# VH-VL binders against o27280, part 272

Target 1, 266 residues: o27280
Amino acid sequence: MDSMNVPEVLEIKRIVEESESVKTFIFSWDFRREVRPGQFVMVWDFRDEKPMSVSLIDPVRSEIGISIRRVGEFTDRVHGLSEGDLLGIRGPYGRGFELMGRDILLVGGGIGMAPLAALADEATARGMRVDALVAARTADELLFLDRLEAAGVNISTCTDDGSCGFKGFAHERLLTLEENHDMAAVCGPEPMMFQVMRILDERDVPAQLSLERYMKCAVGICGQCCLDDTGFRVCAEGPVFWSQELSRVREFGRYRRDPAGRRVPW

## First folded at step 11 (VH-VL)

Design X102 (framework fv_cemiplimab)
Fold by OpenDDE, second read of step 12:
Structure X102 (fold): chain C 266 residues (1-266), chain A 118 residues (1-118), chain B 107 residues (1-107)
Amino acid sequence: as target 1 above (266 residues)
Amino acid sequence: EVQLLESGGVLVQPGGSLRLSCAASGFTFSDYGMTWVRQAPGKGLEWVSGISGSGEWIYFADSVKGRFTISRDNSKNTLYLQMNSLKGEDTAVYYCTRGDYSWPFDYWGQGTLVTVSS
Amino acid sequence: DIQMTQSPSSLSASVGDSITITCRASQKISNYLNWYQQKPGKAPNLLIYEASTLQSGVPSRFSGSGSGTDFTLTIRTLQPEDFATYYCQQSLSTPFTFGPGTVVDFR
């Protein structure tokens, strides 16, 4: 068996155009290597390596999907790839989401919907009722709507410009929703997650939130993804955290660190 | 010492435009979200707008949406409020304050008076 | 929007008195409430955040309590410099609304 720490060179089986800036790359996967929603893999294009959330877990087809937003040089290269091309994949890593209860609320923003889409599939497969608040800047940036609908997810959308659904931010939309859930899973920009978390806290809804940080080793060694002031490693203790854990994390929603370790504001 | 100094408040006619500035010092400006709060004469405080440290995240009160814009120049440690289509009800002392959704408004400038009158 | 109210709108007190100001939110806001003090012609100053945490530099005679919808600011042993207007502000969600204020003046 291959070590999970050694990249496995995999052929891109299929590419799904999710939006103008987001593609899902699908790979054949040996499910002897378990993967959970909320976990991530390191994607290696033989030049650089970046952490990416798993957005599709399909044991029937023996496939996984990785959704990647075009944001820089690495992702530009990856977006230039075609079906049949090769990528190195190592992992999965990190702590994934835990499902509990009967009713779950998913709150996602932008590419943050990637891990939540995978979670939605698992939740619905388990017979849970899934409500999803899907947020984006504009309508054309809303992700996975058709997929979520097909899975039986009840979707509420919000866009910054009001081009689809509620005009405003996810936390604003959430305030208008009266129904409570047994748990919530949140992923997206930290300003969104921070404010959503407070609302969920006020409502006594247990919440899990997935963080994104600069990550190098993915195995809890290099410390690049450590969070102030807890020292939590996003790659090891996360990327999924309970709200109670994040309440102790000073930097959450306030700043992040760049590759040089400098503070970068949101 | 943290200091915030507002400027730009003057008398303007209804429908007019005005840009306020807030010069910040004594802290790493980009590390903090900034907020404008206004106070009409003899009235209470009203949250107007907020902007994150990077400037990417912006929030407005409904009363000013579409008319006001908030921006910042971190290289100059300056916060701005562009006010267009001004109305009489916009007459107020405008305060610049450090803070946002993740931080209380812990430091305030002395404010600048904007008067909208024909 | 979350509406904030305060009680009383004004009160008169003497130096050395203990006073209590109440703030109420139109909906539950957990402990996401801040208190500010404003003197005439001056900018507001933060006193308490997260309902009960005293801001650095603020005298210990100031205290805050409450959670959910009802909050209180207490000033023990009122000092001459404490005569001012006090505002509560919810920090749960935008717009970050303020209470109407409570004027504390000399008896």
Scores: ipSAE 0.866, ipTM 0.926, lowest interface PAE 0.6, mean pLDDT 95
Fold by ESMFold2-Fast, scan of step 11:
Formats: sequence, C-alpha cells, structure tokens
Structure X102 (fold): chain C 266 residues (1-266), chain A 118 residues (1-118), chain B 107 residues (1-107)
Amino acid sequence: as target 1 above (266 residues)
Amino acid sequence: EVQLLESGGVLVQPGGSLRLSCAASGFTFSDYGMTWVRQAPGKGLEWVSGISGSGEWIYFADSVKGRFTISRDNSKNTLYLQMNSLKGEDTAVYYCTRGDYSWPFDYWGQGTLVTVSS
Amino acid sequence: DIQMTQSPSSLSASVGDSITITCRASQKISNYLNWYQQKPGKAPNLLIYEASTLQSGVPSRFSGSGSGTDFTLTIRTLQPEDFATYYCQQSLSTPFTFGPGTVVDFR
C-alpha cells in the first residue's frame, strides 16, 4: 500500500488492560487513511520500532487500537506508558483479511486474537454469523471474550491446562466442533495454525492465516524476505495468506529463517 | 545415513520411573520433530508423544498425559522420554522416530523393551 | 480421538499374489494417512504418506489410494520380503492414531 513512511506522533487516548500481559492502546485516527482487519502498524517509542497488529478499527469514534503483549524490553517500556503519553505510529501496512460468505470461523491463539477481534467487528457489522474458537495456555490469557460476546459472536474456548472450556489445544477442540463455515481466519503460533489448517482443508473451508514473521518482511525490515529487483523496495504480500498458498510453503509450521538465513525450528 | 538408537529399557516395578534415550545421527537433528511410538508384546503400534524441533511444541497420547514427559537436547542429538508412575499397561517396545505433527515417521530406531511387572 | 480400523485382521497369500488391505477412519481425514510395514522382529518402516505418495526406496508394487474415511493399500505381485504386518496411521491431527494392523502370512 501507498502510505506515509514517516511515523506520526500520536497521543495515547485510552489504555485497556486485556490481561496481566496484554494492553490495548487507543489512538485517534484519520480514516482518510483506510485501515483493514489483518493490517499492522509500526509502533515507535522514540528508541525502537516494532510491528503491531491493529486490534480495533472504529471509524465512528475515529479510533484505532493496537494490542501489545509484554515480551521484552521494548514492550515493557510501552506497557509503562500512561494515557496522554506519546508514541510514533507508521502505516498501515500489509494485506488484510478478506470476508466471504455468510458464516465465518475465527481461530485465535494468544495475542493472535488481536487482529481477529477487529475482523469480528467488521464481520458482525456486515450481518455475518461469527463463531470464534479462542485458545490460550490458561484462562487468564484468553483475550477479547467480553468484546466478542458484546458483538454477538458465538464463542468456544480452550486452554492447555483446562482452566477454562475445553482442556487441550485449538486443533483438538476444533475436531469436536461440527459447524460448517464459508471461510475461516486463523492467527496464532504457527504449529497451532498448521494443524488447524489441515482440519479446515479436510472440511473444504477456505482459510486465511496471519503470520507474524511476514509483518517484518512487509515493511522491509527483513531484506531477505523482500524483493528489490527494480531499484524500488517490494516486500512480501503478507501477513495474511490463503491456506492454498501456505500449503505449498514447506517451512510453514516447521521452521523459519533468522536474519543470517539459518533455519530456526518451531 | 540416518540412524536412531534407543536405550534405557529394563524391568521396572509398577509405580516406578524410567528414562529412555534416543541417539540420532546422519541428519541435522534440530530441523526435525521427533516422536515416541510403542508396541505392547503381540499388539499393534501406539503413538505416545511428539516434540517439535525446538522442543517447545509437545503432544501426548491421552494414556500417558501427566505421567510422561518428552524432551530433547539438540546439542547432543538426543531425544528423551521420562516415564513416571509406570503401569503394567506401559509394558512395550518403545521406538524413537523422526517426524512429528508436520512430518511422517520416516525413520525408526530398533526399539527398547520396557517391562512393568510385579 | 480419531479411531482407525483395518480389515482384514490377517490374510494368507502366496508369492506372486496381489492383495488389498483396507483402513477406515472414524471421521474424515482428507488424504492425511500414512502406511507402515513391520517385518517380524524388526522396527516399522514408512511405505506411503499422504494416502498415495510412495516413500523414496519403496518398490512400485506398493500403492495407496483413498480419501476421506476409506483407504486401501495394494501390494501387487507379492515378494517373500512382503510377508509382514501393515499399519495405517492418520496424520490429520495430534493425538495421532494407528490402525490395529493387518498380518500378511504365507499360505
């Protein structure tokens, strides 16, 4: 997409605590710059810049939300901020989700529910029937359940430890659900997405999967995943891919490559 | 050539513990998930547990959940199965295999016999 | 769990015969099915993956077919080394499950 490649300094309007480790930061946004579910922005704390999925898109209130999990030094600093503090936002970037049909399934693991929450809002606003399978390690890490419920989404949960809903992994829970869907959107750890994708493939449900590693490629911060053939910077099409595309990618769910090009297993 | 060599199988009493090892050679160990499959005497194959190349993604058969743990040491090209609270039903030849949720079990070791008795 | 069944449980055949073994899944698994051969006293070896793809080094007399819930392994022109137990295994989703096996013995 053609968008300004210089960060805008925006004020944090509101902070929502989603869990012990996840916060959603809400900013005023000028919707002359379209934002779609599945797209991401670069968040700059005036020291480092990281890609973050857009988790709330509200053109009526002129707001976007960005959900951030505390996992390292950058995210720890951002979590320390308060309403009224400033962050740099650049974007949006990447290929978003495409809605098809009348009935859709969302399968999200951990922070992967963030872009799916934005998609759920769009789908319900269009009058679609939305079923969501929300997976996490523990009940405390299940995200956006109240927001999904308020939107009219039919929710199933699973936790690895059995503290909420089905005890087990997302793919194990999915096998016990017999509902038909016109499409699915999936976001979470690649091993989870790999097994979910096979089940959806068996059910002949076209699926779109969002891969975190392709967010870096889409903005050109991982040069080895981008094309620069004509003297113009061209990034990978991600982060959202159709399942038929990913089924041809041997490394999906098995390994990725580090900045030196070495295989890093899942 | 790819080789997998299991060790550790012995006679053990019910309620006891045992650790099995599998030494791998002939391939880049960390690039592959690994699996344990067992076979009770005169019976068929039963999938026990799988572990991803990094060791972070682990799956178990319901029959062993909470009692067995699978782990790997990529620096030593070795796969482990820690078996606790052993039952008579755990008596089997335990095979180490290359492969996990994302790859078929394309190479198998010779197996190591675990007997849980008395 | 996805349950796997095989038929027959055993069969007797002579060298040169063609045989078929059937595998059924309790629910649809697309083509995510593997076949293994286990010779007496030996570890299993992979014959076929994704229902119909021969593993490298496996003789062309072995073939697999099927999708959904019903699968077939065919061995044409049986050789002495083919007398073994054959297992199917679903690879759709963990926890993985094997069929109970089919024993192929001399007549």
Scores: ipSAE 0.775, ipTM 0.896, lowest interface PAE 1.2, mean pLDDT 89

Design X103 (framework fv_cemiplimab)
Fold by ESMFold2-Fast, scan of step 11:
Structure X103 (fold): chain C 266 residues (1-266), chain A 118 residues (1-118), chain B 107 residues (1-107)
Amino acid sequence: as target 1 above (266 residues)
Amino acid sequence: EVQLLESGGVLVQPGGSLRLSCAASGFTFSDYGMTWVRQAPGKGLEWVSGISGSGEWIYFADSVKGRFTISRDNSKNTLYLQMNSLKGEDTAVYYCTRGDYSWPFDYWGQGTLVTVSS
Amino acid sequence: DIQMTQSPSSLSASVGDSITITCRASQKISNYLNWYQQKPGKAPNLLIYEASTLQSGVPSRFSGSGSGTDFTLTIRTLQPEDFATYYCQQSLSTPRTFGPGTVVDFR
C-alpha cells in the first residue's frame, strides 16, 4: 500500500449540522495530497471503515469536509463524536469530476449533493456559471442550500411532497428547465440519475455521474466494485463516469450487487 | 416462459375502492420494475404507474396521483394496484406489464376489466 | 408531460402492401421510443424499442427509424396477422406517454 492507503488519524476540528440526519466533519488537511471534487475517502472509527465523499475542499484554510448521513451502526457511532475526537482517514480515492466549458448544471439528490457542493466551489472559483437542481423527499432533507447560495450558485429545488420548490422528482423538474449547459454533474440515487442522464443525453449535454455503490473496498481490488456488463471498477475507474460510459451498462439504475454477488434491486 | 396474470377487476361505485393483483412467473420478479397500463373501452393505452424492482421508486400519471397506490410483494411474485376514490374515467382494462422507467414493456398480462358506474 | 401524436389515425391496406406510420413527440426524446402492436381483443405486444431495435421474435418486415421528435414504423409486405392497432410510446422519462394509436384495417 502507498501512503494514501495508510489511515491517518485526524482530529475533528469542526462539525456542521446540515440536517437532522447529516453532519459535515471538518479536518485539517495537508494539500500536498491532492483532493478533487468527486473523490472519496475511507473513514475509520477504529472498528469499521466506510467510504465517504469529500464535500468541502478548502486549501486556503487547509481543511477538508466529509458529509455523513446517519443510516446504520457505523454512522450512528460517528454522529456521536464531538469536536476534538479522532477518526482515521485514508485516500483520496477515485476519479474526480472534470470541468469544461463556461456553464455547468449540478443535479443532486439527498446526500448526493455532498460531492456536488465541493464541485460547485471549484466551478464558481473558476468563473463558471453554476446552476444547481437540488432534490429531496422533503424540504428538511435538502442539503447545502445556504452554502450553494453563498458560493453564487443559481438554485432550483424540488421535493417529492412539494414542501419546497417544484413538487416532484428531479427529472420532472429538469424537463421544465430549458437552459443550455456546456456540461452537467449528477449525484444521487441511481433511479434519479438514470432518468436525468437520458434527458441530458437528449439535450447533448455531456454529463458526469457519480456512483457510490459497491464501495466495500478502496482502490478497486475486489469484484463487488465492478459494474456488470463492462467490468468497470467503481473505486478505481469511478466513482465518476461519463454518461456515454454508463449508457451501455444494463444494470445502472436497475440493480446492484451485495458482498455475496447477489442482485439487489433499486 | 414469462407469464403475467391480472385479477380483481369488477364493477364498483364512483368513490369506491378496489385492489388489483398481478401474479408473475417465469422470471426473477425482483430483477424487474413493473408497470400498470390501462385502456378505456374503445380508446388507446394510458400509462398509470410504475414501480422499481425493490418497490422503493414509484411513479404515477397525474390523473391518478393521490388516489392510486402501487406496491409489490417480491416474496409472492405479485404486483398490486390499490385504487381509491374511483371515477367513471377510471373505467378501463388494466394491464400488468414487465418494465418500468428503465426498460420497455416487453411482456403484458391479458388484462382485468374495471368498471366504475352507478 | 411529453405528448405523443400519431399519423394517420387509421389506414386501410391489403396483404402485400407496405405501410408507414408516423409518431411525433412534443419535445425531443432522442431515440427513446418504443412501438407496440395490439390485435383485436388481445393484450399489446412489444415490437421495437430504442426507435429501431427489433424485439426478439418480431419479423424482419417490421422496422423503425427516427430520432428527436419524428419517428416512423414501417411494415413491408403486410401479412394477415399485421392488421392491428399500433402505438408509439416515449421512454425518455416518467410519466411515460403513448400515442393515440393507428388502426391498420383490411381494405
Scores: ipSAE 0.740, ipTM 0.881, lowest interface PAE 1.4, mean pLDDT 89

Design X104 (framework fv_cemiplimab)
Fold by ESMFold2-Fast, scan of step 11:
Structure X104 (fold): chain C 266 residues (1-266), chain A 118 residues (1-118), chain B 107 residues (1-107)
Amino acid sequence: as target 1 above (266 residues)
Amino acid sequence: EVQLLESGGVLVQPGGSLRLSCAASGFTFSDYGMTWVRQAPGKGLEWVSGISGSGEWIYFADSVKGRFTISRDNSKNTLYLQMNSLKGEDTAVYYCTRGDYSWPFDYWGQGTLVTVSS
Amino acid sequence: DIQMTQSPSSLSASVGDSITITCRASQKISNYLNWYQQKPGKAPNLLIYEASTLQSGVPSRFSGSGSGTDFTLTIRTLQPEDFATYYCQQSLSTPLTFGPGTVVDFR
């Protein structure tokens, strides 16, 4: 009674190379199953299943896109696929971003720009002013700049090595930007998100942050979904959280847990 | 009981290099970011560098960028500060502390004195 | 960088007095401010974090207040062991910065 929990075998319609390590896989989608920015799907290669953020939502073309960074065995196999090949997709899952007000700041690091690119499309379609701060280690790792520009987004970039835009970290660049926003959405490595969150909190900008590590929990895979020190059931409500919720979580930005429950530092 | 013990401070000539170590005990070392703070004789505290629990996220004060390197060995519960191209103004007691941008400096070592002089 | 200043640079007080030290940030830092105490020849120790939260084991005569740019550390009923230098430190973002310190001497 829940078609979302059964993988649908879909043909890869188009593959876009975003960078040396990131590809976007595009599928025809039946929008009777609504998809919102910030949600994810489970991608099944007929051996393993992994959660992936939706990076493109296009009802006009009846397409969704899923951006995948090559980081291990599963993603290596998926990157080896071609147009016409098949993947299992189920979902969407998780809490998506909520939009409010007239203007929004997006702060994305690396592959964290994937869900934010979909959000930028929705925000601009709603007539909001969108400012994006796109951060990466090097210029080659900056993602979706052409898509953001085409959508009318005002873009700032920063790279750790100074190869594009501001030389430094996202939070350092944010401190030099004085513009006020009605809300913000943040996605990337947790240490980056932690410092960005504090700056936005100081500015009284309500922020939503996407924690990709909680995507499996959102589909119930982990079974027990609590964080130390909170008692809050994170997996039932993730992967997108308000900054007020995350400010109470001691492990945010410091460590996460592996499948055995062992702490893994950032 | 949490303990931090710095070592390596000595007299060094300008332009020289030195590596400081900080041995940590009494807590799960990798759960915490760590920081080096220095204090020149008779002066106040100056933040030098911080490193995340994994060692992958590293921050420096502008005064030491390009000259100092911070690192950690979680298997040995040890924090390091590699200091290159030393200047007279680097003369200070160097403190190892538990904590970084995400946690207050709740435990400090006793410090190790670095003197840069000819 | 966020600059921190403290006032006064030094003050003299007697045991039993109540004293107040002020700290100012060059830009708003919400409540992301810590206070440290340093006795002569020793390492600093944490007194207060998040502007007003007392560190475990710190005597209740210490209290912190403030938000935004202006902060205060108050020591009520000063004890002999309280004669020390006090530093504020912002934790809003890296690079982290300390105030120049306030020396509390007895007279």
Scores: ipSAE 0.697, ipTM 0.864, lowest interface PAE 1.7, mean pLDDT 89

Design X11 (framework fv_cemiplimab)
Fold by ESMFold2-Fast, scan of step 11:
Structure X11 (fold): chain C 266 residues (1-266), chain A 118 residues (1-118), chain B 107 residues (1-107)
Amino acid sequence: as target 1 above (266 residues)
Amino acid sequence: EVQLLESGGVLVQPGGSLRLSCAASGFTFSDYGMTWVRQAPGKGLEWVSGISGSGEWIYFAESVKGRFTISRDNSKNTLYLQMNSLKGEDTAVYYCTRGDYSWPFDYWGQGTLVTVSS
Amino acid sequence: DIQMTQSPSSLSASVGDSITITCRASQKISNYLNWYQQKPGKAPNLLIYEASTLQSGVPSRFSGSGSGTDFTLTIRTLQPEDFATYYCQQSLSTPYTFGPGTVVDFR
């Protein structure tokens, strides 16, 4: 529908500071436009438009939340906004996560915990057992721990520097955790996701992985997000893919492509 | 085609520092992660460190963590290993290899010998 | 860390023999195992990756098999240039670990 492709100007109802570099912007939402965990919206600051994962889906309060990390000019401007200010929102777009089984594992790195926090809410509401491995470079960058705890999630943490929980990377911590999950959902930097995917493959745990670069592809902007195992560019509806879909893609975790088709390494 | 050439191996006193270099040619350097693997005299292979194509993702063996730093300069097609607080057990031939978490170690340089002794 | 062991530590063989080298991981690694050959005084070279995929340019007399924890490298009709040390290496997770090596000597 056309209405999904036109930005709606919405008032920022509330801002939650998740960390020094991450804020969640909360908006009233009409749930006649259904939103699922793993989907994204396009956020427009009246200059530029960027895809952002939906991190809170609350039909009881009629709210959605969008978590944004400060990493450049656009996000720096958005972080300067206050409650009552306006942003353009369009969507939702893309393939969301599919819940399966009784016991699920979430593995999130940095801002990748944003779509996984929304998924955790849905899974716990369905009565599923949820284990979350939350990874970051330092303790200050671990996200959504209080929200996950409040939802009844079993939390493990790891930091590269050892400032909280296991000292090391997500995949190294995962090796020390139990193997008994019906599915996993993974979101974070592609090198982390690649290594986590190998361990889940060894355990025969089907995994869904969310790729940020495919958010642009899902709205028809394909230049930077196509996978090409056969010598030509192919765009798949993302951002969420099953591990069986990604295991055949040689560029996953290694490089992406710019608009000219040149490789940009991880 | 693909060539990797290590340099910098010398005799160093315990506690000293040394930087190894690996010059790469015959492929697009930034498309590949790179790894250092060492071999002590008469011993087997030991993985030391790996670095992603961009240089942002870095991994170390526990034995060298906090003492060694891996880096790369993609404009110069060169991989580096900065070794600090060297110990006798660091004595080894150090090999530069193409590959990391996402690619097997498919090409190896000839190695450069580092001897840590008084 | 994932520990790798190899058996035997050494073996003596004659040209024309078929030999088998075993590699065992301390935990399951699926098929994320590589095999390397190192000739005296030379750098290692990759023979096999993902347990059974032969590297381009490697003679077909080399083959790998196995999954999980137990893996084998087989060399059929051993040639003079095959007398070397062979190493397995797990590629499931960092820190990557090698087996201690198997020395194949001429008898």
Scores: ipSAE 0.760, ipTM 0.887, lowest interface PAE 1.3, mean pLDDT 89
Fold by OpenDDE, second read of step 12:
Structure X11 (fold): chain C 266 residues (1-266), chain A 118 residues (1-118), chain B 107 residues (1-107)
Amino acid sequence: as target 1 above (266 residues)
Amino acid sequence: EVQLLESGGVLVQPGGSLRLSCAASGFTFSDYGMTWVRQAPGKGLEWVSGISGSGEWIYFAESVKGRFTISRDNSKNTLYLQMNSLKGEDTAVYYCTRGDYSWPFDYWGQGTLVTVSS
Amino acid sequence: DIQMTQSPSSLSASVGDSITITCRASQKISNYLNWYQQKPGKAPNLLIYEASTLQSGVPSRFSGSGSGTDFTLTIRTLQPEDFATYYCQQSLSTPYTFGPGTVVDFR
């Protein structure tokens, strides 16, 4: 019915303030258009367009949620919107997470918890045991704790300043945990994901990691989100990758490219 | 040719402060994480601190947390280590090295000696 | 923290000998192990990374092997310039830790 590549103008049904810097925008969604955790949509504020992960998938309410962190001009504008305001949404795009096994470990940092929250909902709905390591710089930046808890997720928190849970980084916390899982899903800053991936690799835990890159077309044409040296397009082959795939990506965890294609260090 | 040159190592009293510098050349400085490693006289190597290329990601050994600060100025190709509340056990040759979580320590400076003594 | 140990602490050898140094981690670290060489009064030099990959410029007489907890550095046909202290280092997780070192001196 609707073209996947044509933005649909949707009314913001509800806004949830997740933290000082993160809001979740909820939209009515026609689930004839399937969406999976880990996929993203392009959000259009009629001036600019940015990729955003889907953080809520609710077929019962016929709603989806998009969590957006306030980080720049575009997101500033979006954060200024109210319920009832309009946004253009096209998608979903990309490869989402695949669930397998009986128990899953989620490792998320900051806004990276957005897609993982959606995955947690699906996993728990399927009767899987879900453990989540939620990391942030400070306690007030930890996302979706209440939501995860309500879903029956076993949560472990980690903060850089020790204001909540383990004092340190996610990979450090993970190293202290002895339990293995059937699979892991990871999303957050790449320095975190890189180090977490190594630990999971050492433990022979299959892992999927969601990458964030500058995207323009979202349909694998423009090449702005291509990864060195594989040429993987984050919007097409990703954003969710298996650890084995990322092991081939020299760029991963080391640098990214800005809109001009220049290398930017982490 | 990659070169790293440490400076700032001197004799300081316990409780004192000192800032070390590492001048880098021969590579794109910002592309690499940098690390400080120290070696007490006659002892082995000890990882002290690491910093990512952008400076946003910082790591410390427990022994120096709260006392040491790592920073970098990519415009000057310089790595810094601010050391406060120095202790006798901080006495060591301090090396700057190129590398971080994603890169082995493939290049090292010649080190600078910090002596903490009353 | 991951503790690293080395064996032996010291060994004496002659030019032309083949020697082996072992490194052990307190827990599995896959292949995330590096080897360094340090000569007296000098900075360490990277020899091998990821347990077995030879650093560019390092002679092929150096080799590394192992995975999990046990690793080995082998120097074939020891040369005069190879007399030094060798350190292993785990790169799995912070804090990065070094072995205590192995001194290789002249017999």
Scores: ipSAE 0.888, ipTM 0.939, lowest interface PAE 0.6, mean pLDDT 95

Design X12 (framework fv_cemiplimab)
Fold by ESMFold2-Fast, scan of step 11:
Structure X12 (fold): chain C 266 residues (1-266), chain A 118 residues (1-118), chain B 107 residues (1-107)
Amino acid sequence: as target 1 above (266 residues)
Amino acid sequence: EVQLLESGGVLVQPGGSLRLSCAASGFTFSDYGMTWVRQAPGKGLEWVSGISGSGEWIYFADSVKGRFTISRDNSKNTLYLQMNSLKGEDTAVYYCTRGDYSWPFDYWGQGTLVTVSS
Amino acid sequence: DIQMTQSPSSLSASVGDSITITCRASQKISNYLAWYQQKPGKAPNLLIYEASTLQSGVPSRFSGSGSGTDFTLTIRTLQPEDFATYYCQQSLSTPYTFGPGTVVDFR
């Protein structure tokens, strides 16, 4: 990533209400500037800038989509916007998912389904068989089910409270799914990803995991973008990592860092 | 020096309730998940419950699910196990351990004995 | 649940002996296995995690091996303080499960 990149001011073309707390903002995009699933952009409301995963990549319509959960002042302001309003977008940044083989398993938790929804579209377009395990705390937090179904994805759901599908956690549901896959892609809370990663490792399924927590430094030159003492820069080298890389990282699944560098436990 | 000290184990009637505590010292408590493991008299070890460093991620053994709750107070460096609807089969020494899904159970307390009997 | 079994259930040994204890999982768990030692009247102590990684402070006479479903704990040149019960524990997924234990008795 170029440190001199500036936001391009784009008009909100369409807004999709994904849930009470999640909206997808759709923009026209010039695909001479490539975007791949797993990459993110910096969204600027002319006051604050935050990283957001790209959740829709549509070269036929020349559109990208960015899904945003309402969690604070910035996201509250963005959720208050309407079609025709403007946002600054810069990027894309980060390493995208790599596709291999004929079968892929997607495991997403909450908003982590956003980058996986874009990946599902690419995988199905390549003729891959796609299975998705969609996990959330409650039924209301399950995202992109209609879109995944429309793409021809085979969907399994689980909720912590049992309000939809399997009652339990993603890793518990995964243990009851006995289908083999050539690869997997995982995105969600790190405790979920940690346990899912171990099960996939046991099954010899190569997995890519997306670490959204370090998307603060878009230029990849920030101590908080590094993982433990290995020197991996999430913005530059991630946010997508192979499971073999993450298995060596002491912080993964345990704690993250706040803006001041203090440990925040999971 | 890492230290874990359990307390609260007593004789309780079947159907009763009891809260166990574990006082931790010698490390940054919130950086570690914590686990309860029990051992019935003359029997082996049985994992009971685990809790992440923040307290947000909680897991239970099927034998105690719906009856026990695990919690922690990071400001007091204390782990708790609230035991409800106690059965004779819950009679055991209860050990507090440092560790969870992301860390081995590397330090154990001395244990506290819970006896469920009429 | 993943079931764990250990063999033998007990063994008798003398100081200076080398002994092996085996642990089997009902399904594959990769290398996500730990070994614990419990001395009479005491709390368990972690010996080995991730099948073969020795815990800090544990004597080098202890070693672990295996992957998938079959695992071994080896104690070379048994010392008096090694007479104890040994447990394996799968760490692949919750609910975590322990083996029934192997008692190492003085001969």
Scores: ipSAE 0.717, ipTM 0.863, lowest interface PAE 1.5, mean pLDDT 89

